# VH-VL binders against q9nrl2r1430to1533, part 55

Target 1, 104 residues: q9nrl2r1430to1533
Amino acid sequence: GGVHELSAFEQLVVELVRHDDSWPFLKLVSKIQVPDYYDIIKKPIALNIIREKVNKCEYKLASEFIDDIELMFSNCFEYNPRNTSEAKAGTRLQAFFHIQAQKL
Short names: E, the ipSAE of ESMFold2; O, the ipSAE of OpenDDE; V2, 0.75 times the mean of E and O plus 0.25 times the DockQ between their complexes.

## First folded at step 4 (VH-VL)

Design c21 (framework fv_nezutatug; at its last look DockQ between E and O 0.04; V2 from the best seeds 0.00; counts 0 for: pae E 9.3 > 2, placed apart)
Fold by OpenDDE, look of step 5:
Structure c21 (fold): chain C 104 residues (1-104), chain A 123 residues (1-123), chain B 107 residues (1-107)
Amino acid sequence: as target 1 above (104 residues)
Amino acid sequence: QVQLQESGPGLVKPSQTLSLTCTVSGYSISSGYYWHWIRQHPGKGLEWIGSIHHSGDTDYNPSLKSLVTISADTSKNQFSLKLSSVTAADTAVYYCARTEYYLGSYHYGMDVWGQGTTVTVSS
Amino acid sequence: DIQMTQSPSSVSASVGDRVTITCKASQSISSYVAWYQQKPGKAPEPLIYDASSLESGVPSRFSGSGSGTDFTLTISSLQPEDFATYYCQQSYSTPYTFGQGTKLEIK
């Protein structure tokens, strides 16, 4: 595709991906590494999937985009105890997201 | 039906290590639950010892002077408690219990308990 | 650590009475409070979670209320099987802590 200015959704995804605390969220959890993950999490999602949806213009409303991001964090907090590195990272990244989402 | 059952020696000598196991039936410990150890001294209230998630993440009560180790064995659907250097003060009924972990918090109470096992530290 | 101060330590009541037990947290803990019933020689049984939500199978005469620091367990009409010791517990942060307990005795 051609070079163009990123949409608000695209820009926010880029910022989330570049954040230091994005590592738990960059891609779907590996079933090999975490065999029981998908027994617990029924709606898995990750930043790469959200990015793809943005690129395909699947989000018509900001609320739809926000819902997927919140689902991503919800999944993290559902599976990971509060004191885990994943949960801690998620907490910080979510806080960052909430600030940035106000711009949408 | 979910059931928790504590097991281990009912008598432990001072300075030795107390070891207990909680066997869970009717439900997999590989879930969104935290698994707890709680104890109750004779005629007294309840004291939370610590918890474990199936991932291996643990949390312990800082007030306990004895070394506490909680572990989980998902293959056996069990989690265990080790309390080292026990004294008479560690004589108590020991319970295992569960609490659902959801959205980074513990909204739910401990909804299922074992029947408890009495551990006496001899003098 | 968060302290849970439970009161009264004991209460005498009759069948049919309305009974209220109070638990005060040393700091605000939102609604992260659970209540338990314990009979002699038995494990605690869950009654209330999230301050006011009734556990499955618990009679509707039991209710919980409160938020922040002050919480109450209420038995609207005491039944014979309700004489036991009751405990509050905070689930706001570790270490989880319990109230001292309230022994509900027959008057």
Scores: ipSAE 0.015, ipTM 0.662, lowest interface PAE 8.2, mean pLDDT 91
Fold by ESMFold2-Fast, scan of step 4:
Structure c21 (fold): chain C 104 residues (1-104), chain A 123 residues (1-123), chain B 107 residues (1-107)
Amino acid sequence: as target 1 above (104 residues)
Amino acid sequence: QVQLQESGPGLVKPSQTLSLTCTVSGYSISSGYYWHWIRQHPGKGLEWIGSIHHSGDTDYNPSLKSLVTISADTSKNQFSLKLSSVTAADTAVYYCARTEYYLGSYHYGMDVWGQGTTVTVSS
Amino acid sequence: DIQMTQSPSSVSASVGDRVTITCKASQSISSYVAWYQQKPGKAPEPLIYDASSLESGVPSRFSGSGSGTDFTLTISSLQPEDFATYYCQQSYSTPYTFGQGTKLEIK
């Protein structure tokens, strides 16, 4: 083997995962911890799922990747009231994403 | 080792602005998740005043309304509290504290505290 | 605002006793609870975060449990240095709020 260059999508997901506001988004919400989440959120998604889709080359267009990230944030703001730690983290991480996504 | 140290005037007159500074040593303020101000009135429990995220975003206790400002000075590795129009009810011990984030491990609490500084509001 | 209510407000105990302190949130806050110990004239020391995770350096006799609205701090075998005031705190939403405190006193 050789050194592979990171795809633009993989590079961005890694940057999101490393951001300190990523903690609400790293994995799917637990039904045990938050029993009503899946009654409200019908299209759950998280960074680990998005990263797996990137690794399997499931995103054919940048818009598909962006749509999944935006769905993740939309779910956050739909479930979590504005004053929650999750909503505050989501607001900052989404702003960071919008800046980084300009490179896609 | 991370240390937080509060400093400011121990005595403030009613209607004036209280200014306190928290000096952080052994750790960069820009690497912390949140930095907090908490106070404790004599013989009472703990009251959260407000917080600043390392980006500069602030959150304040609504009970203190527009009286509170929290700011950070990364060049001095400090963050500060200004409380305007103080009254005797603002007499308290004031603490600064940190919330840390590790990759994949949000700390849902305050893991390092300063020793506290006593503020008396009197004529 | 989320109100955190501790029970009891004070408890008298002997060295070696098992002590339980409870904390109730006025609304569901998942596991966003921390516990602190405060000795007279000192700053609060963190004990537990995320309802049940022990802070580094804290003795294993301390444990936390609960989710939603009901939370518990347990000291399995009380030591002389454990006599202090204990506070719970929620970090689910701002304003962050503390319980009123539980004073643990020598019997």
Scores: ipSAE 0.435, ipTM 0.844, lowest interface PAE 2.9, mean pLDDT 90
Fold by ESMFold2, look of step 5:
Structure c21 (fold): chain C 104 residues (1-104), chain A 123 residues (1-123), chain B 107 residues (1-107)
Amino acid sequence: as target 1 above (104 residues)
Amino acid sequence: QVQLQESGPGLVKPSQTLSLTCTVSGYSISSGYYWHWIRQHPGKGLEWIGSIHHSGDTDYNPSLKSLVTISADTSKNQFSLKLSSVTAADTAVYYCARTEYYLGSYHYGMDVWGQGTTVTVSS
Amino acid sequence: DIQMTQSPSSVSASVGDRVTITCKASQSISSYVAWYQQKPGKAPEPLIYDASSLESGVPSRFSGSGSGTDFTLTISSLQPEDFATYYCQQSYSTPYTFGQGTKLEIK
């Protein structure tokens, strides 16, 4: 994956960040605000971290990029009950991601 | 929990293809991680042969690249090594192992290893 | 390829001793070093990743430090089960490379 593939990852991350349902995923969950989060979620990740990894060319494979995005959703569904605003936002953003990922 | 087990012939003749299989239990190889082959020559240190990402993409040690194929069979939860045109220099203990890639694979070593299988190349 | 040079090649020590093993990379590799313990006839066992983070189940008498090119593994109070060969490995880039090993023997 050259410059073209890295641009595609960046474009996809920008589309995710722009989506109305991105608000639970923009940055890592605060340990101060949610003290038990890191007792439950062992592999935290967020869109700002994924975007930094794209900018630093840290994804060796497109599947690594997809894995981080799916981990982000998996963490959301593991921590949050299905009826919460966070889980509902995650469901909608994940559906959007699956559509956009067809462009990779 | 997660276990890796190497299998294959212990004795291979020169010029043949060495074929080894790593069977993974307790985790699906299609769900994550990088899956590696490493060898240890008699009385020597460790040499990384190559890896396969859970998506199927491979990366090989440049010194072996034209001789090595690593592949996966997700239905059997196995990944395999083929090393062609072996010589006595390929006599070693062969290990399979995995590496985490959360926040970049460069943060991690190989956190689970198989027990190793001894391969002797001899006529 | 990044060369990893361990020293010493061997150490003789007694139970209760402090032991330090060093590993030097041929170029700067940030903190991207792992350490392994290997006993005769067995696979390497992971000890440390990211220079200083202990792998699960590793006793706290093991510690790692370093950044850039110079890295150390320290065993603060040797136990009988610690007599083994130790390897460093750079995880910075492929091909992954290992130090030549340090054999820790009972005095």
Scores: ipSAE 0.007, ipTM 0.663, lowest interface PAE 9.3, mean pLDDT 89
ESMFold2 (binder alone), look of step 5: mean pLDDT 90; pTM 0.935

Design c22 (framework fv_nezutatug)
Fold by ESMFold2-Fast, scan of step 4:
Structure c22 (fold): chain C 104 residues (1-104), chain A 123 residues (1-123), chain B 107 residues (1-107)
Amino acid sequence: as target 1 above (104 residues)
Amino acid sequence: QVQLQESGPGLVKPSQTLSLTCTVSGYSISSGYYWHWIRQHPGKGLEWIGSIHHSGDTDYNPSLKSLVTISADTSKNQFSLKLSSVTAADTAVYYCARDRYYFGSHYYGMDVWGQGTTVTVSS
Amino acid sequence: DIQMTQSPSSVSASVGDRVTITCKASQSISSYVAWYQQKPGKAPEPLIYDASSLESGVPSRFSGSGSGTDFTLTISSLQPEDFATYYCQQSYSTPYTFGQGTKLEIK
């Protein structure tokens, strides 16, 4: 194929994935490893799902993309106690996201 | 059965760096979420030194933060403690431990401990 | 830092006695408390996590209770092997802190 530049949404997702604090968010939580997660979290989401939606052009508005990222962080803070590495990573990654999202 | 074993020098000179390693057997270090270092001064209680998360993120006791480094080597199934600029106050039994935590549990606590290694800081 | 204060520092008891050890946190820590037993010359052994959940293999005579700032460890019928030092620990926030310990001695 040809040489193409990444879309703004794809660029932002790539930056999030590459961030040191992305590890809790890279893929969906395993129901086998974490069976109570899905009893608490009703709308699970992860960066791999968001990236797939970007690739399929499923976001019509920047607000829809931002809402999915914010849902991911909200799920993290709802499930994980404040003192956990997951919650701390989520706090730092969310701050990074807010700075980068200003470009949208 | 999972086992943890501390190793390192039993005698360290003041101002030097204390280096300890915890070897994990019967369990993959990458399958655990938090791995801890705890110490106990002679005749005293327990003091938490710090932990490492399976992502590599570390968390240190603020009283020791400038002096402590915890790292993990998943290929050797080990994690290690370095404590720089030691003094006689660092004389203690040092323990490594696994946290019972996993992502879905919300439950914390050290469920497996090493037997401990005695470190004396003396000239 | 969250301070954990145990009482008593030492307790003398006889086999068959009911023994209660208390632990107070300097701020609310929900149920993020674990209890450990330590015998001389040995590593601590886990007893209780999440304030009241018994660790696998721990005898049912051990129980934990409490939430917020006040926590208790109870041994309903003391056995000879229970004479040890007991520690509470909070994991609500770092640094994780331990109580000063309670030494359980033969009367």
Scores: ipSAE 0.006, ipTM 0.606, lowest interface PAE 12.1, mean pLDDT 87

Design c23 (framework fv_nezutatug; at its last look DockQ between E and O 0.08; V2 from the best seeds 0.00; counts 0 for: pae E 11.8 > 2, placed apart)
Fold by OpenDDE, look of step 5:
Structure c23 (fold): chain C 104 residues (1-104), chain A 122 residues (1-122), chain B 107 residues (1-107)
Amino acid sequence: as target 1 above (104 residues)
Amino acid sequence: QVQLQESGPGLVKPSQTLSLTCTVSGYSISSGYYWHWIRQHPGKGLEWIGSIHHSGDTDYNPSLKSLVTISADTSKNQFSLKLSSVTAADTAVYYCARGKYEWGSYYYMDVWGQGTTVTVSS
Amino acid sequence: DIQMTQSPSSVSASVGDRVTITCKASQSISSYVAWYQQKPGKAPEPLIYDASSLESGVPSRFSGSGSGTDFTLTISSLQPEDFATYYCQQSYSTPYTFGQGTKLEIK
């Protein structure tokens, strides 16, 4: 319940979540809102899932963590046209991530 | 089974606005696919008019962009075409089609409507 | 805009013949080409996508090849139901453009 020092992965996830462009990525896409999403995206992932994996210490290597984040962006760009708000947000967030990931 | 059906007036006077609707059945337009309008002048080839994604993202042929509006109504599972200031050159069979995407950015039209003939005449 | 130059404009052939139709793009478009078949009074139907991928339900006598600028649709053994007009289409970038078509007629 107290304040703890966050790992590098935890810190980065927090920073991503707090970013203004995180809204498309906070949780998995709703099948109700987007009926065909899971017909197209075969490896769905979101920041809440990644956060859970971090909390469970499932990432042994930074590359594994980075791969999941990149998958999250890849899914976004695969499904969303370039001019959509989601894709634009993803582009900016990914750029932010790439900068922060250098610290890992 | 996915089906597309065009509807609208078959006759439009010059300078008026051509309005068509594509009704999609058996599949939700709230998808990652684009929905296209294509036309074919009598005895001629195919011309892409434009497309729409359910998010509202539209793309138009530059040759028609100033005159074309494509919209979508997800509640009705329809998308529409409006072409303003029509002339005889706009006489054609108009098709709506589903643009199946591959690799995130490649689209081909995998399902077509039967087409509807629109004649521009005084 | 990307131009798709299709050839020939028309071709006469007999049942059982091998038929090839060519489409040339004005610039490199990788493999982003689709082929359609259109019969009189009907809408186009997809045959090939991504230059060489056969659309579901399309007979195996149809095949596509090519990359970059030069693309080919081949019918290995022409059947009576294959007499129609064929179109190539680039899906590399908008505006999407079609070839002018090839009318395949009975010799």
Scores: ipSAE 0.013, ipTM 0.662, lowest interface PAE 8.6, mean pLDDT 91
Fold by ESMFold2-Fast, scan of step 4:
Structure c23 (fold): chain C 104 residues (1-104), chain A 122 residues (1-122), chain B 107 residues (1-107)
Amino acid sequence: as target 1 above (104 residues)
Amino acid sequence: QVQLQESGPGLVKPSQTLSLTCTVSGYSISSGYYWHWIRQHPGKGLEWIGSIHHSGDTDYNPSLKSLVTISADTSKNQFSLKLSSVTAADTAVYYCARGKYEWGSYYYMDVWGQGTTVTVSS
Amino acid sequence: DIQMTQSPSSVSASVGDRVTITCKASQSISSYVAWYQQKPGKAPEPLIYDASSLESGVPSRFSGSGSGTDFTLTISSLQPEDFATYYCQQSYSTPYTFGQGTKLEIK
């Protein structure tokens, strides 16, 4: 998208990073700390990667940006069982994202 | 300095509802992450009852889920526990606690109230 | 539910001793373990979080280690104020569960 859309993507990523449920999503999962993660999750992504893509103008459509954010949540729910701290944080952050994404 | 203080009746009759309140000072409930209720039966270990997220979402111990309600009143900076249909087995010291929010270290309880003793007896 | 089993249930030790308490989870919980100290008539106080991180203000003689299912709390040189009951707790999944406690007693 345009300059306006790029600003909107940047603002939304900043709001997600500032949210207190962002902690599972700030950086890629460490292979050394969680060795089986990359055996299960084939398309890893995190907010720092998405933010870099926004800064490099790699999202041409809002749908591409939304797809990367949804992939991040999908990975969370695929790896983490329902009652884990990560899954609970992901559920609330995803709901927050859906409200904010209406502006896109 | 953040402090938590439990309050409520020390004696509850069987089949009644136990109601406890945790008053938080020096810190806002809405600025916190999770707020917990824990109990300790006489001479026994600790049992997690449940928690409330600052958004109002609750999690309850499944062994108590049908009997437990946790709520928050941000205007009074308090959160509360209601335990219905109590029996002598609910006699315990009840603690409220703050769940700490830091990367990789969520949901451990970093600040506890002093505890309030509840006896369930006729 | 995840079960946390502590060993031993009680330990007798002398001032200056190295004391080790272990905690075993019934399934893998990564590093989501905290340790608490409780003195008679008092609320539990946090010592260790995320298996090995020392809580602010806690003496450096306390240390934690472990990952997965096996966790250890160590007191490198026991002091008189350390005689208390110690609990491990998992925060990986609800319901959050505690070990049964380990009572550290004067020998």
Scores: ipSAE 0.485, ipTM 0.859, lowest interface PAE 2.4, mean pLDDT 90
Fold by ESMFold2, look of step 5:
Structure c23 (fold): chain C 104 residues (1-104), chain A 122 residues (1-122), chain B 107 residues (1-107)
Amino acid sequence: as target 1 above (104 residues)
Amino acid sequence: QVQLQESGPGLVKPSQTLSLTCTVSGYSISSGYYWHWIRQHPGKGLEWIGSIHHSGDTDYNPSLKSLVTISADTSKNQFSLKLSSVTAADTAVYYCARGKYEWGSYYYMDVWGQGTTVTVSS
Amino acid sequence: DIQMTQSPSSVSASVGDRVTITCKASQSISSYVAWYQQKPGKAPEPLIYDASSLESGVPSRFSGSGSGTDFTLTISSLQPEDFATYYCQQSYSTPYTFGQGTKLEIK
């Protein structure tokens, strides 16, 4: 909702981007490199898109912001088998997010 | 320039523990990347042993998991492999490597050590 | 485990020739393939990642292609320094696995 919540969203996104396990999530997956990705993942999202939505004040509620972050992790776990490096990075970053989100 | 160098004994007796150390220069192992051990058997292909994430988390080849420990010593900028209960089948050239992954690119080992030959023999 | 099968196991070719090496995955792995060059007595060095992207500093005569299960490494005009063994590697799921290698000998 207000300006303080948007600043908190920005701070949290910066912390996620700085985290070493953010590498699978920084930008949208390339359709050229992974041609079936968008056949499987219908609601693609990445940290750069979430950051732009924060910058444009597109989140009205904290729950909307949290939903996009959780969607990002859900997409990772849906597309990538559990034992892949991407899924393992997602698990660690999600745990970090849950700790940081307690401060919202 | 990032450089990796393996060190450790070249001869190990059966049933003992193989211990190898990778010394990293030009980059702090706690600052990023995955750090891997890969071995190459005589006249055969490459086998991934496992990795340690820069945060300290480990991932091991399931075929070796009960026998393998990978650890890091950030004060020395080193990571290590211990393989217990070795047999002649563990004779190989052992490499340490850095794994780099950027979104839009896939996992691969972008920097390798020189390799060290380990022979398991009585 | 995902098996990576390379062919041929060995190839002899002349300087200037076009050489193609193939790698087949036992299941679809999207574009999660890297290629390495290994010279005698040295560690493997990366050539290609993400099936078709050249590692920095790799000559443009090297190219990669493929998706799904079938992948190729092509050297468009073989040079004397290209004598080596070549490996593919999947990074789709752990354990990460390599092809058995293709030894390239220059006539």
Scores: ipSAE 0.006, ipTM 0.602, lowest interface PAE 11.8, mean pLDDT 86
ESMFold2 (binder alone), look of step 5: mean pLDDT 91; pTM 0.942

Design c24 (framework fv_nezutatug)
Fold by ESMFold2-Fast, scan of step 4:
Structure c24 (fold): chain C 104 residues (1-104), chain A 122 residues (1-122), chain B 107 residues (1-107)
Amino acid sequence: as target 1 above (104 residues)
Amino acid sequence: QVQLQESGPGLVKPSQTLSLTCTVSGYSISSGYYWHWIRQHPGKGLEWIGSIHHSGDTDYNPSLKSLVTISADTSKNQFSLKLSSVTAADTAVYYCARSHYDLGTWYYFDYWGQGTTVTVSS
Amino acid sequence: DIQMTQSPSSVSASVGDRVTITCKASQSISSYVAWYQQKPGKAPEPLIYDASSLESGVPSRFSGSGSGTDFTLTISSLQPEDFATYYCQQSYSTPYTFGQGTKLEIK
């Protein structure tokens, strides 16, 4: 199976990374900067981990990829109160993702 | 240090198959990168030929697709190009290259071999 | 296929000059542009990726800008080692395509 364009998953991850609202999601949350994060969030994930999984061909179905992206947003909203910059960025980026994910 | 080195015949006769190998050192071909063949015609531009990923997935330039096969041998840390039915138009410098992969960045060709000159002539 | 068109095809300049090379894509490619420098007899070397990100080890006099269809590479103060051919490249979709090159020549 040849791919004639950047894989759909890779294209979408890169567009998410470059979005102005991606900053809370680029890397795993630092335990030093946010000590209680890993006490609250049991399945941490970030765009860098998702991109690594895409690159290693670990997503066999589009639904698996979508589930990991949605987990990332769910973690954001679980940890961050609605009035935070993180939660607001997550809300906008998730809306962008939902539009793009319809093409998967 | 990542190093790429092309090898193969410098002279190929028209209608024959060109076979080139890229040997990678300092990095595993199986480590999450795409590996490419790119050529440069004398006094002309660069042309992407195709790519392979460690998963076995290949992608070829549509203008060359019926003529090109790229394969990988992970035990030797090598990947290879076969270009069938060559003509004088296939005379070029052939490069192997890696696309950069960095978590949170975009792909570009970050490491290139030195290039090997292939002349198609009788 | 996405066509990448560079301008100018050649430019003559002197050491210390500011030089700008442009690259135009035939369709929007967001920021999926890299720039390479090639010296005679050598492989291309990356300078810029993702339109504006400087490759590790590349001097800060090199910079890239642009998005969508119009991109530029700028050398703020030419050094003798900068006389080379420069190529833009898109990675938005396969086949990956390069501009025709811009030869930077000594005046």
Scores: ipSAE 0.006, ipTM 0.571, lowest interface PAE 11.7, mean pLDDT 84

Design c25 (framework fv_nezutatug)
Fold by ESMFold2-Fast, scan of step 4:
Structure c25 (fold): chain C 104 residues (1-104), chain A 124 residues (1-124), chain B 107 residues (1-107)
Amino acid sequence: as target 1 above (104 residues)
Amino acid sequence: QVQLQESGPGLVKPSQTLSLTCTVSGYSISSGYYWHWIRQHPGKGLEWIGSIHHSGDTDYNPSLKSLVTISADTSKNQFSLKLSSVTAADTAVYYCARVKYDILTGYRYYFDYWGQGTTVTVSS
Amino acid sequence: DIQMTQSPSSVSASVGDRVTITCKASQSISSYVAWYQQKPGKAPEPLIYDASSLESGVPSRFSGSGSGTDFTLTISSLQPEDFATYYCQQSYSTPYTFGQGTKLEIK
């Protein structure tokens, strides 16, 4: 019981979720709306999945957490051409992540 | 400076497993980059085999997916390729390579560092 | 899979010539194209990335252009060290695919 204290990973995920550029990353891409996505992206991931893993204490090392976040950005840039709003949002959010991840 | 070096047997018999290792120096494989295997058949072009991230994320060329396993050993700063059930068609120069990280647009743009290549011959 | 088709398969040229090599993708790939130079017995070396960005240390006589499906590598004034095989590569989707190569040889 008592006051719930956020782990460093949870605090960082919350900051990412609250960022204006998080919208492409909040949930897994819909197979119905984007049917070719899962033909191209073999390891899909999103902030809701990462947050669930944090809450279940599945990350034992900071590197494991960082790897999942970087996989999320890697998927974005692999699927979305650089001139898209998704790729531009990903670029800005990834830069923000790199600054925040220095705390880990 | 980043350097990659392939190693493994130069001769493999048909139906056996080809095993190659890439040793990375000047950079840790335990970061946000993907590490790749590429091969070149004699007198022909380049064929991408697959990639690994130290988190366990792997991606394989669909034409080879049932035959290929790529693994990483972060304690040795190495990653390795296993290609099962080889045939004469797997005779090639094998390269390991890294994809340059670009935070402006992400990564997976291009292969900025390559090993020197190791020749593998599949014959009896 | 995205197919990359290079033209020509070989070019004979003289020092000082302007040389162009083209690469066509089987579908639109925006600007996700890189170009590599390979000399006999050596690994490929990057020249151009993101269709038109020059790799650090590469001479300014090399340039890339194009977007969508059609891409070009240009060498504005050919030097003796430029005789090599050139490859285009797409990074738009996996599997990553390469053109078949263009051999640039002395006329």
Scores: ipSAE 0.000, ipTM 0.551, lowest interface PAE 16.9, mean pLDDT 84

Design c26 (framework fv_nezutatug)
Fold by ESMFold2-Fast, scan of step 4:
Structure c26 (fold): chain C 104 residues (1-104), chain A 123 residues (1-123), chain B 107 residues (1-107)
Amino acid sequence: as target 1 above (104 residues)
Amino acid sequence: QVQLQESGPGLVKPSQTLSLTCTVSGYSISSGYYWHWIRQHPGKGLEWIGSIHHSGDTDYNPSLKSLVTISADTSKNQFSLKLSSVTAADTAVYYCAREKWDYGSHLYGMDVWGQGTTVTVSS
Amino acid sequence: DIQMTQSPSSVSASVGDRVTITCKASQSISSYVAWYQQKPGKAPEPLIYDASSLESGVPSRFSGSGSGTDFTLTISSLQPEDFATYYCQQSYSTPYTFGQGTKLEIK
C-alpha cells in the first residue's frame, strides 16, 4: 500500500536506471530508425515512462508496477533476437529486477 | 580532461558529400553512452543531426534521415558524420558532443562539446 | 517529434536582475531536459541536466526546475558574463530537439 509502495517503486526504478544493462530501456525505441518496431510491439514502454507513472502515483498496486516492468522486458525479447546486445542486456537486467522485486 | 575536436573541409561543393570527423581525447568512445552531431545555421539556433550509441546503433533527425550516416572507429577513438547531396542550406557550424551515462537516475545531457567547425557549401 | 518552445525569444536585463526563461514541451517528457549557454562565436556550454541538476563548475546562481511539459531556467542575480543565448533540449525520445533559443541582452 500506497505511500510505502510508491517509495519502494521509486527506489527500484532508480536501481534499474543505474544498472549497466539499462541502456536499451531508458527511453522509447526510435520509430524513425526502427520503423517495424511499432508494427510488432503494440504496447511500447520504457523506464522514463514507468518512472513518470510512479511520480504521478498511477500505480495503485505493486502488481501494476511489476506488470509494466515485465511488459518492457517482454517487448525486448519479442522484438530482439536472443543473440543481440539488447536481448542479452534485457536478460541480465530482468534477472536483477526479479531479485530486487522480492522486496516489494 | 575529455576533449572533442571536429575536423573536415571548410568548403564543400553543392551535390557533394560533407565528411566530418570528431576526435575524442582523454576518454574512450567505447565508454561513452551516446555521441552526437549538432549543427547551427548562421544566425539560427541548434539543430540535432543524429547520434551513435556505444553499441554502434544510430539515430538520425527525420528531416535528414536519407542523407545522414554516422559511424564510429573505436581503434582511432573517432566518430564521423557524412551528409550527402549538400546544398547551400547545409552551410553551418557543426559540433560533436558526448552524452555520458551517469550512475545517477538520469542521463547527463550533452556534457562535453567540440569547439565547432565551420562548413560553407559553395561553388 | 517533440517540439520545444522557449519564452521569451529575447530579454533585456541589468546586472543583478533575476532572469527567468521558460521552455514548454509539446508532450510530457518527465525530467529529460538539459539547458545550454552559448556565447557569440563559441560552442554551447552545458548548464543543467535532468531538469534541475547543475553541471560541474556551473555557478549556483543558475537553477533549473520543472517536470512533464513545463520547465524553467533561472539566474538569480545576473552577472556580466551571463549575457548569452540559452537553449533547452529534450532527450526523452529521438529526434532530440532544442528550443529556438532565448537571447539575453544587456539593458
Scores: ipSAE 0.006, ipTM 0.586, lowest interface PAE 14.0, mean pLDDT 85

